# Designs tried in a protein design chat: VHH binders against Citrate synthase (ctsA). Part 4

Target 1, 373 residues: Citrate synthase (ctsA), of Heyndrickxia coagulans (Weizmannia coagulans) (p27660)
Amino acid sequence: MVNTNQFIPGLEGVIASETKISFLDTVNSEIVIKGYDLLALSKTKGYLDIVHLLLEGTIPNEAEKQHLEETLKQEYDVPDEIIQVLSLLPKTAHPMDALRTGVSVLASFDTELLNREHSTNLKRAYQLLGKIPNIVANSYHILHSEEPVQPLQDLSYSANFLYMITGKKPTELEEKIFDRSLVLYSEHELPNSTFTARVIASTLSDLYGALTGAVASLKGHLHGGANEAVMEMLQDAQTVEGFKHLLHDKLSKKEKIMGFGHRVYMKKMDPRAAMMKEALKELSAVNGDDLLLQMCEAGEQIMREEKGLFPNLDYYAAPVYWKLGIPIPLYTPIFFSSRTVGLCAHVMEQHENNRIFRPRVLYTGARNLRVED

## First folded at step 1 (VHH)

Design e06 (framework vhh_etentamig_d1)
Fold by ESMFold2-Fast, scan of step 1:
Structure e06 (fold): chain B 373 residues (1-373), chain A 124 residues (1-124)
Amino acid sequence: as target 1 above (373 residues)
Amino acid sequence: EVQLLESGGGLVQPGGSLRLSCAASGFTFSSYWMSWVRQAPGKGPEWVSGISGSGGRTYYADSVKGRFTISRDNSKNTLYLQMNSLRAEDTAVYYCAKTLYYGSGRYPSYFDYRGQGTLVTVSS
């Protein structure tokens, strides 16, 4: 029996799961990843360090990191049948729908699909981490009637991902900045996509099914797409004055402005956004063009003064991805690719301490309607 | 506000050469990848070539590789396409487009502020 006192719309503030993976500490403004401060990790550690921490439980030593790099290199290849499936999609297909299709089809190539042993799920996590960047980059190329770009043996995981997208070997600075963005997007407690993955996993469904659901969740405008929307606004505005005008126009119409506000960081800039702002400054200095930085700083000032709202990660990640040469439609797929490690960790944790999610409803509809009497 | 103005088209014999120009205004030209896109009568648009903001990276459609050269002069906000060994199949209206970056052999999915175009006719 449910009553109105127990109904919490959107589960806002409800503690829905127990986890040792991550925690959003609003008091200390800290994002905790397996006991470590994410910002501290991002300054000295790369994405593969986070992968090892989330999946193996520890920050890797040199031998462990080398073994992880070799493991992931063996997983870069996507079955030819998946490339064939992606090639059958209409050229107008959304990149997130192509990604969802690719992840879903991967399940059909797993001969141990019903095995929930930790070691088998860990192997699946590495397969997904290796293959998702290839699916993201090359589904985009296929949708544009282009040949897939094959990964190179001499590039790091993050450099290969950026290379497969752009067709250009990244500079050391570009690789460092892109890798850091993957660290910052890697895990964030229990957003909608992570909760969706846990709900699916709670039925003892497979890791591919859980991630397929997470892709579907991230396609939704209230969860994903904010980084794409931010860059589209900057692109439409073209200039500092154009962006100021665009923001004032949207505010006058009471429209929500993407890239601002955070459920946890309500009175300050998301610390991850601050890291990406520094990356934007570095990229702007190298090419001698600070237009996007100037536009973003002007928008940041307007939103702080007019609305008391502050940039989130998407606000500064978007112009960074633009300067790295990444097509706007790939921003959310890249976010998902980064978050794949966190999603895998959550699914595995759910399987290890499982209880199926079975909520009830407060029924507010019609009763006792007549049928054919 | 953003303007692109193409010029340099004309009638040319097969095997001939033409140099197209695109004058850009209303945006920070050096910050954007630029493309040449062509459209033949009764056909959809075909991407021809792309160049990075700095001019350091260039890409070409297979149909024009070895014959066409894209270049830019950021001090003059001008994009160029040098077309050599022209064929009847190259007959089209050529458009200058502000666009996102390219990988090698990639077709750009986003064109922004395409100009009015300049007609190239290759006829014997």
Scores: ipSAE 0.000, ipTM 0.133, lowest interface PAE 21.7, mean pLDDT 86

Design e07 (framework vhh_etentamig_d1)
Fold by ESMFold2-Fast, scan of step 1:
Structure e07 (fold): chain B 373 residues (1-373), chain A 123 residues (1-123)
Amino acid sequence: as target 1 above (373 residues)
Amino acid sequence: EVQLLESGGGLVQPGGSLRLSCAASGFTFSSYAMSWVRQAPGKGPEWVSGISRSGGSTYYADSVKGRFTISRDNSKNTLYLQMNSLRAEDTAVYYCATGSKYYRSSWYPFDYRGQGTLVTVSS
């Protein structure tokens, strides 16, 4: 029965929160967000459709989507003081640490920081969604002694994000593919970063503080960085045969291969990965270079045959981001940027029905030690 | 503490050669791709060359392709840049840098970098 002193390492399988936001349905192999199958959404809807769904509660009509686009365009501007703070960081600073610094500093510019009303938090969510892409792209440029790339008001949200990173206006295909990747990374029930945001929010702390903690969490190699690790493996391998040898070497040493396995899609390829694989095929055709696709397909076959493991989203998102001209150090910051909408939804939900997280411990250390005079 | 210590720079005449070395410590050298990055007086940093973790793949900026050769010795935790047919425009401080991210990037990222070694090509 009920054991009040039961220790569950890592809280594995513990139901820590109630949510209407998302659900990893392991029985039906679905990722549910606000009642919709994420895969169905990703086929016909863009990132701003997901933003509206998660923050406003519904899929937008044309007028609502245009209003949302206009709202976000007003939020692209980042205070000059934040650019100054980022310019003071050592050139060797980690991109996730630069992002954490920028998000943290944003709190100091909020004149209503103590107001936790739904409408005020919704305004903050839009401010964060508008400003985080700028912080991600331009902290990277600043750390490399390059001038910040200013956002363009005539580009869509996703096109503008990619533009600020690369300095080049994306093609329609590049924009569509990048936007879809943001949809696919937008929300995922209760990973460590979302739990961290909820823990911080449970103290009735502010949205910026919650997201600052989430950035710190996602920087951890057991949570974030899988897409970076995948591209690093592909870069090290260089060829189809090199990648086969790399994978066989790691398998013989019983090392974890990044980009494989998913809690929901345990017996098949993550359908989100399949969408990014199709994107990689399209970009490869346009670029006239299918090497990354061939390498990934060879690795997919080996892992299926030798381990019964299948690609997750990170496995195919990584070479897609490479093909889009995105520097590898920005893959995890982009993941965070996408997840910002889900994180904001979770913090707002936590504030609405709050209870502070205050767990206990099973003490296994020494007791009754004497203090000698 | 991660440390990268460059050496081998100096004054050389146009058409001459220099070999740069970078001694790495404080991390598992064989687990990182490595790059050479240079910064000319009054200019921003320019990525020059990159090498994979194993040394099996090498990449070069168009400005140095055919003249420079990057190599590494994982047993000695050392990165090398052999520079041949040097030109006045190769004058720069040369830095070695860690990371698996450089060898196909035109953005001059520094994961970890050393203090640099000055190369002056002049008569």
Scores: ipSAE 0.000, ipTM 0.195, lowest interface PAE 13.8, mean pLDDT 86

Design e08 (framework vhh_etentamig_d1)
Fold by ESMFold2-Fast, scan of step 1:
Structure e08 (fold): chain B 373 residues (1-373), chain A 123 residues (1-123)
Amino acid sequence: as target 1 above (373 residues)
Amino acid sequence: EVQLLESGGGLVQPGGSLRLSCAASGFTFSSYYMSWVRQAPGKGPEWVSGISGSGGKTYYADSVKGRFTISRDNSKNTLYLQMNSLRAEDTAVYYCAKERWLGSSGYKYFDSRGQGTLVTVSS
């Protein structure tokens, strides 16, 4: 039975799946992760706490966290063949395409690829969590004609990721701020990339295929790249007055300003953005340079007053990543790396209570055309 | 106003060495990736080397890797390029460039460059 009046563009507001993973509570301004407030988690818990919560179902105790740390350390290395494949890419390759290539090739090394058992998928999730930061950091180095930077066993997961990117051991503050950013990007109900992963998983395809599709989705400028675009604007502006001028110029031309607006938080700031704003304040206080903070606050005021729009997470994550010394082209790959745990949780949940997605269309094209002669 | 001033170019014999300097002003030097770009007579610009704001990360074109070393002194707002084992094909005008993008190696991502310094490898 088909009802032609049920077309909802973009599936806006359509409840497409059931999940126990996360929920966006706009009434109470709460992002729920497995029953916990994400903001409360981000204050006291690190990324590996979120990994254990999303994949194992609970916040880890000390022994569980130590076991998880050791498990991930064993997964940091990627097959030499993957490094060779990445080395064959043109030097002009996009970092997101390099990441997609690396994730896709990982499937070929899995001898149990057709097994959808929970324990097998859980092992794959840990393999992906260990290897994706290496692929992100070292595909970038390879594209710049450099040797891969090997992970260090004496660093935490987040410190090691930042180390592989920058070539410098991070300070305790840098590690803490970067780790918190990974917590804040880790999960967000059903954005396009998560829905794409679930659609692919609904065919009983493998976890690598689902994540490969999610990388492709996140590369699209309507989903990913907003944090890169925000930092581009700040770089072009250079000063508080320059940024005010740049924003007024874009608004006069009716251009979209990246880093503002959220489908859920349309009349208030994204709570995750507020957390990253505090991180920017902390970094600014330590190095005595608050220029980026002043620029962002001026932009926040203009957008609120002129358009009634508020910062999203990308708006404040961008200057934080800049102050951490991270290359702009890696901002979206880092977003994906963080979201890998949420994506794995969604794919596993989809496999455990599966139904293939088979939508219908409202046909608006030509009918009754005749083939002549 | 961003200003970049290169120096250290000159005539050098094949196999010789030369050190280029770039004095930067008008921006927070330590916050930006910096690059060296060269342009040989009758050819387009070629990216040579890049360095992160902190100096902790360096990048090189395959044609110069192992022969050239990029460095910076953030206390003096100065960028350097140490060129060793010079070849005739290294003959070019060398430009100091401020990157528009952090860590980008493509010439098109630079928003500012200096006037250049000529390096001639001959005889």
Scores: ipSAE 0.000, ipTM 0.191, lowest interface PAE 14.8, mean pLDDT 86

Design e09 (framework vhh_etentamig_d1)
Fold by ESMFold2-Fast, scan of step 1:
Structure e09 (fold): chain B 373 residues (1-373), chain A 125 residues (1-125)
Amino acid sequence: as target 1 above (373 residues)
Amino acid sequence: EVQLLESGGGLVQPGGSLRLSCAASGFTFSSYAMSWVRQAPGKGPEWVSGISGSGGSTYYADSVKGRFTISRDNSKNTLYLQMNSLRAEDTAVYYCAKGSPEELYKRLWSGFDYRGQGTLVTVSS
């Protein structure tokens, strides 16, 4: 029997699944990825190291990493039919809806959709990892009546993704910074999109369906879009004084300020945010323009002093993406692209030890109403 | 391909008014801050005014504050600059620029993703 004593709104704090993939260690303030500290990994390892760790179970040696690079390069191209479908969308389409459409259509090209064997799902995960960057970058170009940018086989995974977005080959520094952002967004225990993917997977539905649901979840402003909102605030402010004014105005109206606060890092800056702040400093030093850094530091001080709130990853990732030449509407699609490896790992883990999710409700509506003729 | 096309410049007497327009294409106009930048003969570029992507925030150089009004129509991908009470010192080529202005004048152009070809404004009797 469900009653008010059993109802936990939003499932806050409820342990809904078992996982070996990742853990938010609130006691030690660590994000654990397959037994490793994510911050330690991010200092010396790239996104493909995280891909191998999450999908194969280990940090790759040189031969394994080379094989993974070659495998993903074979998956960079998408079927022409996907480009055709995206070309049929209204030019006013939301980027996350375009991404969801592209991911959904990929299912129709899989001849083994009903096969849940680990090796078959692993192959699907690599296909999705290879193709999603292309869908993200080129759905944006198509919606803006621009020609699709073809992937380059000579570029690394992250350099190619950034190239397809911007149309220019990134510098070594730009590639390194973008790759690190993908590492930092790659996995985070059980946010709404990951839970949604596991719920869909629990019916033994396919990986494409699970990821399609995750895109839909991430589109919601209570889950995704925080990095876009941060850059929109910085863009609206344009100057250090403008940003101070904007923040004080929002605080006086008791409006939520995006880019601040974290469930694990409640009393300090998210360490992932600190890494992106260092990236912003490096980019600012190279091009001699520290305006965004100065604006962000001013906002960081105001929020600390007036609210006791600290920057999360989105707060510093947003100006980094801006300086990399990435259009604001692609920030959430890029976040999804990074998280695709974690989502695939969770779906595969769910399929391997499955139980369908079947919650109940506390009914609070009318009873025994009579139907009139 | 990003393209910015300015129009509306011309010869005007001191105290007169002009309205400049900038037609933008090749990017999601509403997602980017836009600016007006001017360059007088023999001088470097000067940032004049900026507007946020949403249009909710507007900023002006002290030299034009109270006389110029920046606005945008995101449905038409068009940026505007209404110039009133024009002075001889407002004579310049006016450029539409994509992106946020740099705070320091000497770094102005490095703070913009793109700029247009310009439209000439001459304030003379």
Scores: ipSAE 0.000, ipTM 0.175, lowest interface PAE 19.2, mean pLDDT 86

Design e10 (framework vhh_etentamig_d1)
Fold by ESMFold2-Fast, scan of step 1:
Structure e10 (fold): chain B 373 residues (1-373), chain A 125 residues (1-125)
Amino acid sequence: as target 1 above (373 residues)
Amino acid sequence: EVQLLESGGGLVQPGGSLRLSCAASGFTFSRYAMSWVRQAPGKGPEWVSGISYSGGSTYYADSVKGRFTISRDNSKNTLYLQMNSLRAEDTAVYYCAKSPSYEALRKWLNSFDYRGQGTLVTVSS
């Protein structure tokens, strides 16, 4: 018997897990990653530094970083069978469904799938980190009847990811901006996808299954797609005046405006968004086109003045990805690719101190029905 | 009574593609030649493309030939413009236009008896 007063819809505000990985400190307005402030990390550290911190527990020294880089380079290729499976999907397939399919079939190539030892899971995490960018970029090309773009050994992890998407070697500035976006998306406590991964992991299921569930969760409109929605609004608006009109129209209809609001940064712009805004300024200067910057600044002012709401990371990441030549449908898959390291850390932590999630229900249905007279 | 409603415009990168649509009502669509006309900021109207009443003949301005494709679906009363390899100079408001004659359509800019409200195409990096 369960007390009716114990039901908390959506588990809102419920502390569902213990973790040493990350914390959204709403009191001090800080995003904590393994004890470090994410903003402080983002100023001097790249994505591979965050990978080492989340999976190995420490910021890498030069030798450790070189070893990690070499380890990931060996993992860039995906089995030909994965490419074959992706080629069988209808050309109208959703990019998140293609990604979920690719991640799911990777499990079948793991000869030690039932081994839950830390070292074996760590190896799997590196395999997923190496292969997911390839699956994201090349599933998109396959679905558009284009040839897969092979990774290059002379490019960094982030440069390779962007190269596989665009077919062009990124400039130093493009690489730096893209890498920073991956740092900023890497980990964020317990959103629905991370909770889903932990729920699956709590059965002692494999890392691939946990991440497959996380992809499915992130596809949902209430969780993922905010950066895609922001760029779609900008694309629909086309001009500064068009964007002002679009925002006023949505506000008059009491519609939610994507790209605004954050659990930690409730009364100021998310500092991660400020970093992407600076990136947008730099890209705008290089190509002599500040239209998206002007549109975003106008929208930022309206939302601050009329609603007291401020840009989150998605608001400025979206136009940055547009300027980097990234197709809009890949924005959520890229977000997932970045978050793969955090998801792997959470699954491994769950396996190390496991307790299966077994909630109860408040039953509101019929009882005492008879099968016969 | 005659109404033409354009859609499909937006912000697109150089080299990108867009498909414009024009929903027609208030006349027998299948009996009229149709055109796409554009007007760039600070410039006069430019005829872009035309299509005969049956869809059997298509015509293009030299500036878009090989990049744009005009088509129509008479069962849906809809005109389309597939725009590929877009350039900054393609930035304009695009208008769907009805010709007073369904016999032939070329660069008949002055033969239009009605046009729609337009859809803005911005080609920007």
Scores: ipSAE 0.000, ipTM 0.259, lowest interface PAE 17.1, mean pLDDT 87

Design e11 (framework vhh_etentamig_d1)
Fold by ESMFold2-Fast, scan of step 1:
Structure e11 (fold): chain B 373 residues (1-373), chain A 125 residues (1-125)
Amino acid sequence: as target 1 above (373 residues)
Amino acid sequence: EVQLLESGGGLVQPGGSLRLSCAASGFTFSSYGMSWVRQAPGKGPEWVSGISWSGGSTYYADSVKGRFTISRDNSKNTLYLQMNSLRAEDTAVYYCAKTPEQWLKAYRSGNFDYRGQGTLVTVSS
């Protein structure tokens, strides 16, 4: 579409693409996923329901959901060469760089890379959805000189992902909470990583290349890592009083405090954050330790009273992931794993009605400089 | 050199009480969270209780909550565990443990830089 307005820094508020996938409705304070309210979906539907909705176009019936689960189970294994490549990385490698390397190398094992037909891309999406959790979990174990944890066929998709990370079969409560976090992170209109994936896809590049670019985007501090930053603040604070002190110190220095604010939910707590807060309460009750809950509630009160800011999803997802036994460096990789379904949907939609992105610039540099001998 | 020395263990009857002490040296005691870990005969180690660097926050395993109280005296570099209403199941060697600088991670995952020599607690009639 022709934009007749002046230069808009960062394309903030510019309508850059058409999509049927999702919408951030700021007027009604709603996140729309394929026509459904995400909050309504998250109350009764699991991650595989969202996968089927985003990739197949409908909420699955029981038979379709079982078929999807069996399809994904066939894709859990990764080529031995991927494990070998990950094993060659230095032990100090960033988890997002390990993930990007794994996703990038997967492209080399696809014999039909130039085939961008819907059915072929759909098969790729399922391959990526199956293999990315393994790459995330086992790249971490490899980088820590630990044995890879193989997926188990008797566990659900989300239980298997958590199992590969922790080495322990999750309880039903842990599985339900983790699965819900994947639902809540699955899709969010056009953040930088999704836009990057669409830009790469607009050249008619492959799905692996688009997702590799999305991983690179999400590694950036202005986009990803907010959940890791929240947990690191809690860890540094140690106590409720320590966290209050840490927040007041950061506010006095005018530093950004991660985990607060949302474009849609500007006057209240993000309802997705409220769901993770309830999950934190349930996990705290089960293990008899409510320190993280008390710390987060104290921080929520300070930010509301002093800045009029409210928790976003990352603020409460972080302590939930901690209670689930997930290492902090895996929080952003898990976020990406969840978002993989949305990213695949966007790339496929871009390929089906493609137009290459070719922006122009407002030149503000020197002109007509003379070349001297 | 970090050193932790536990004391106060012994034989006690069911329903009785004991107070364990841990004398710490070789590090800035007031900067680290501390924990008590126990190991019963023939079983793996079990985390029992934790206390923050300042003493402002205390944590307990469900098996001991309401019966045990952890405390510290930073002026004496000493950690304490007051054990009340003791049961046969509390029979174990009790270890004082220093957490790493990232105490919350150590507390949650059981990662400890150091353990003491231990003190035996036997609950028997």
Scores: ipSAE 0.000, ipTM 0.170, lowest interface PAE 13.4, mean pLDDT 86

Design e14 (framework vhh_etentamig_d1)
Fold by ESMFold2-Fast, scan of step 1:
Structure e14 (fold): chain B 373 residues (1-373), chain A 128 residues (1-128)
Amino acid sequence: as target 1 above (373 residues)
Amino acid sequence: EVQLLESGGGLVQPGGSLRLSCAASGFTFSSYWMSWVRQAPGKGPEWVSGISGSGGSTYYADSVKGRFTISRDNSKNTLYLQMNSLRAEDTAVYYCAKGRSSYYYGSWSGKPYYFDYRGQGTLVTVSS
């Protein structure tokens, strides 16, 4: 005998884990990261500050930040065998599949995979943070028969990531904007990819396996790809009037429009989206082209007026990445690269106070069928 | 046991050339990234050059690009550094260093803790 009221589809609203890492405060409309407001952090702190906060527990001083930067520079090296594996993929391979393959193969180079001590997992987290940007940028170049771009000694972590993607040294403004986007994507409580990482980690599996599962999860259209979809809509529309027509057509067909709506910011624009909108304004002013900004503002007005929906981070991050010279297929891989720090923090937290996830089902299928002899 | 033995250092005049060698033993040489690291008197260590296990990829510090050439002979378990157009500022103890695994991209930092192991070094003095 079962009670159907015990079944909660999608685990909607179910508290599945305890965490000290982050919290989506729907009452106060805040995103909390290790006790700090993410918006306050994003105004004055960079991605490496978030890395240190999530992995070491505190905002770094200057010496700690310098040591972290030097540690990550040592981890840019990717084994030749991984590059060989990536070069065997068909040229039509999805960038998220290339990333998943690279992360999965990294596990085979770790001689201490059975050691789950905090210090060993922390070392793995830094290895992943250093290598994933290289895998993302240069797997893309390999798949397009282009030469890999090597990191430079004189560039920061975020500047090197953007440099490896574009082959061009970023300006200070471009570096600042890109770094801020990595801060804003770094952590978000328990989305499907983070839950997947925790489920895998709950078996006492390794950090590489957990992140491989998280890449697979984020590739799904209901979780990832929203920033890519936004930029594809903007490209298809080409003009302000084209984008208005595209949105009205989708609304008339009751299609979901990507880039709108948030669980915390339901009655206003996501403040993270507002920060990316300001970045888009700055980039548009520098190059004298505000077409993408005008298109996005028109879409924002239509969705507010017709649906009562507001832009999320993906809506304005997409045209910012376009203006930074980033290929559209890399938007979700960049999102994952940013989230790697949060995912590592969650896996380590899961290992330190572990219980394997073993849910049950409400069985609705046939019973008592007989097998013929 | 892992052993790295450097040779080929000595006194040379500015503008001269030297070739350093490193004999490696105790590990599968062809499977590991190898580097040259130098340490000048009173200074911290500086990474000079790196080469992948296969020899297909080579990387250089900006201070030595166009003047130094790294190479390896996997059949002899030997790493080389050909140094041309030597300057007084190249005066240092040069160390052969074993990477933690085969690497695709080099590191631009000169810190010894990049490496699983390094040898005892060979002194290069560039002076009149």
Scores: ipSAE 0.000, ipTM 0.125, lowest interface PAE 19.4, mean pLDDT 85

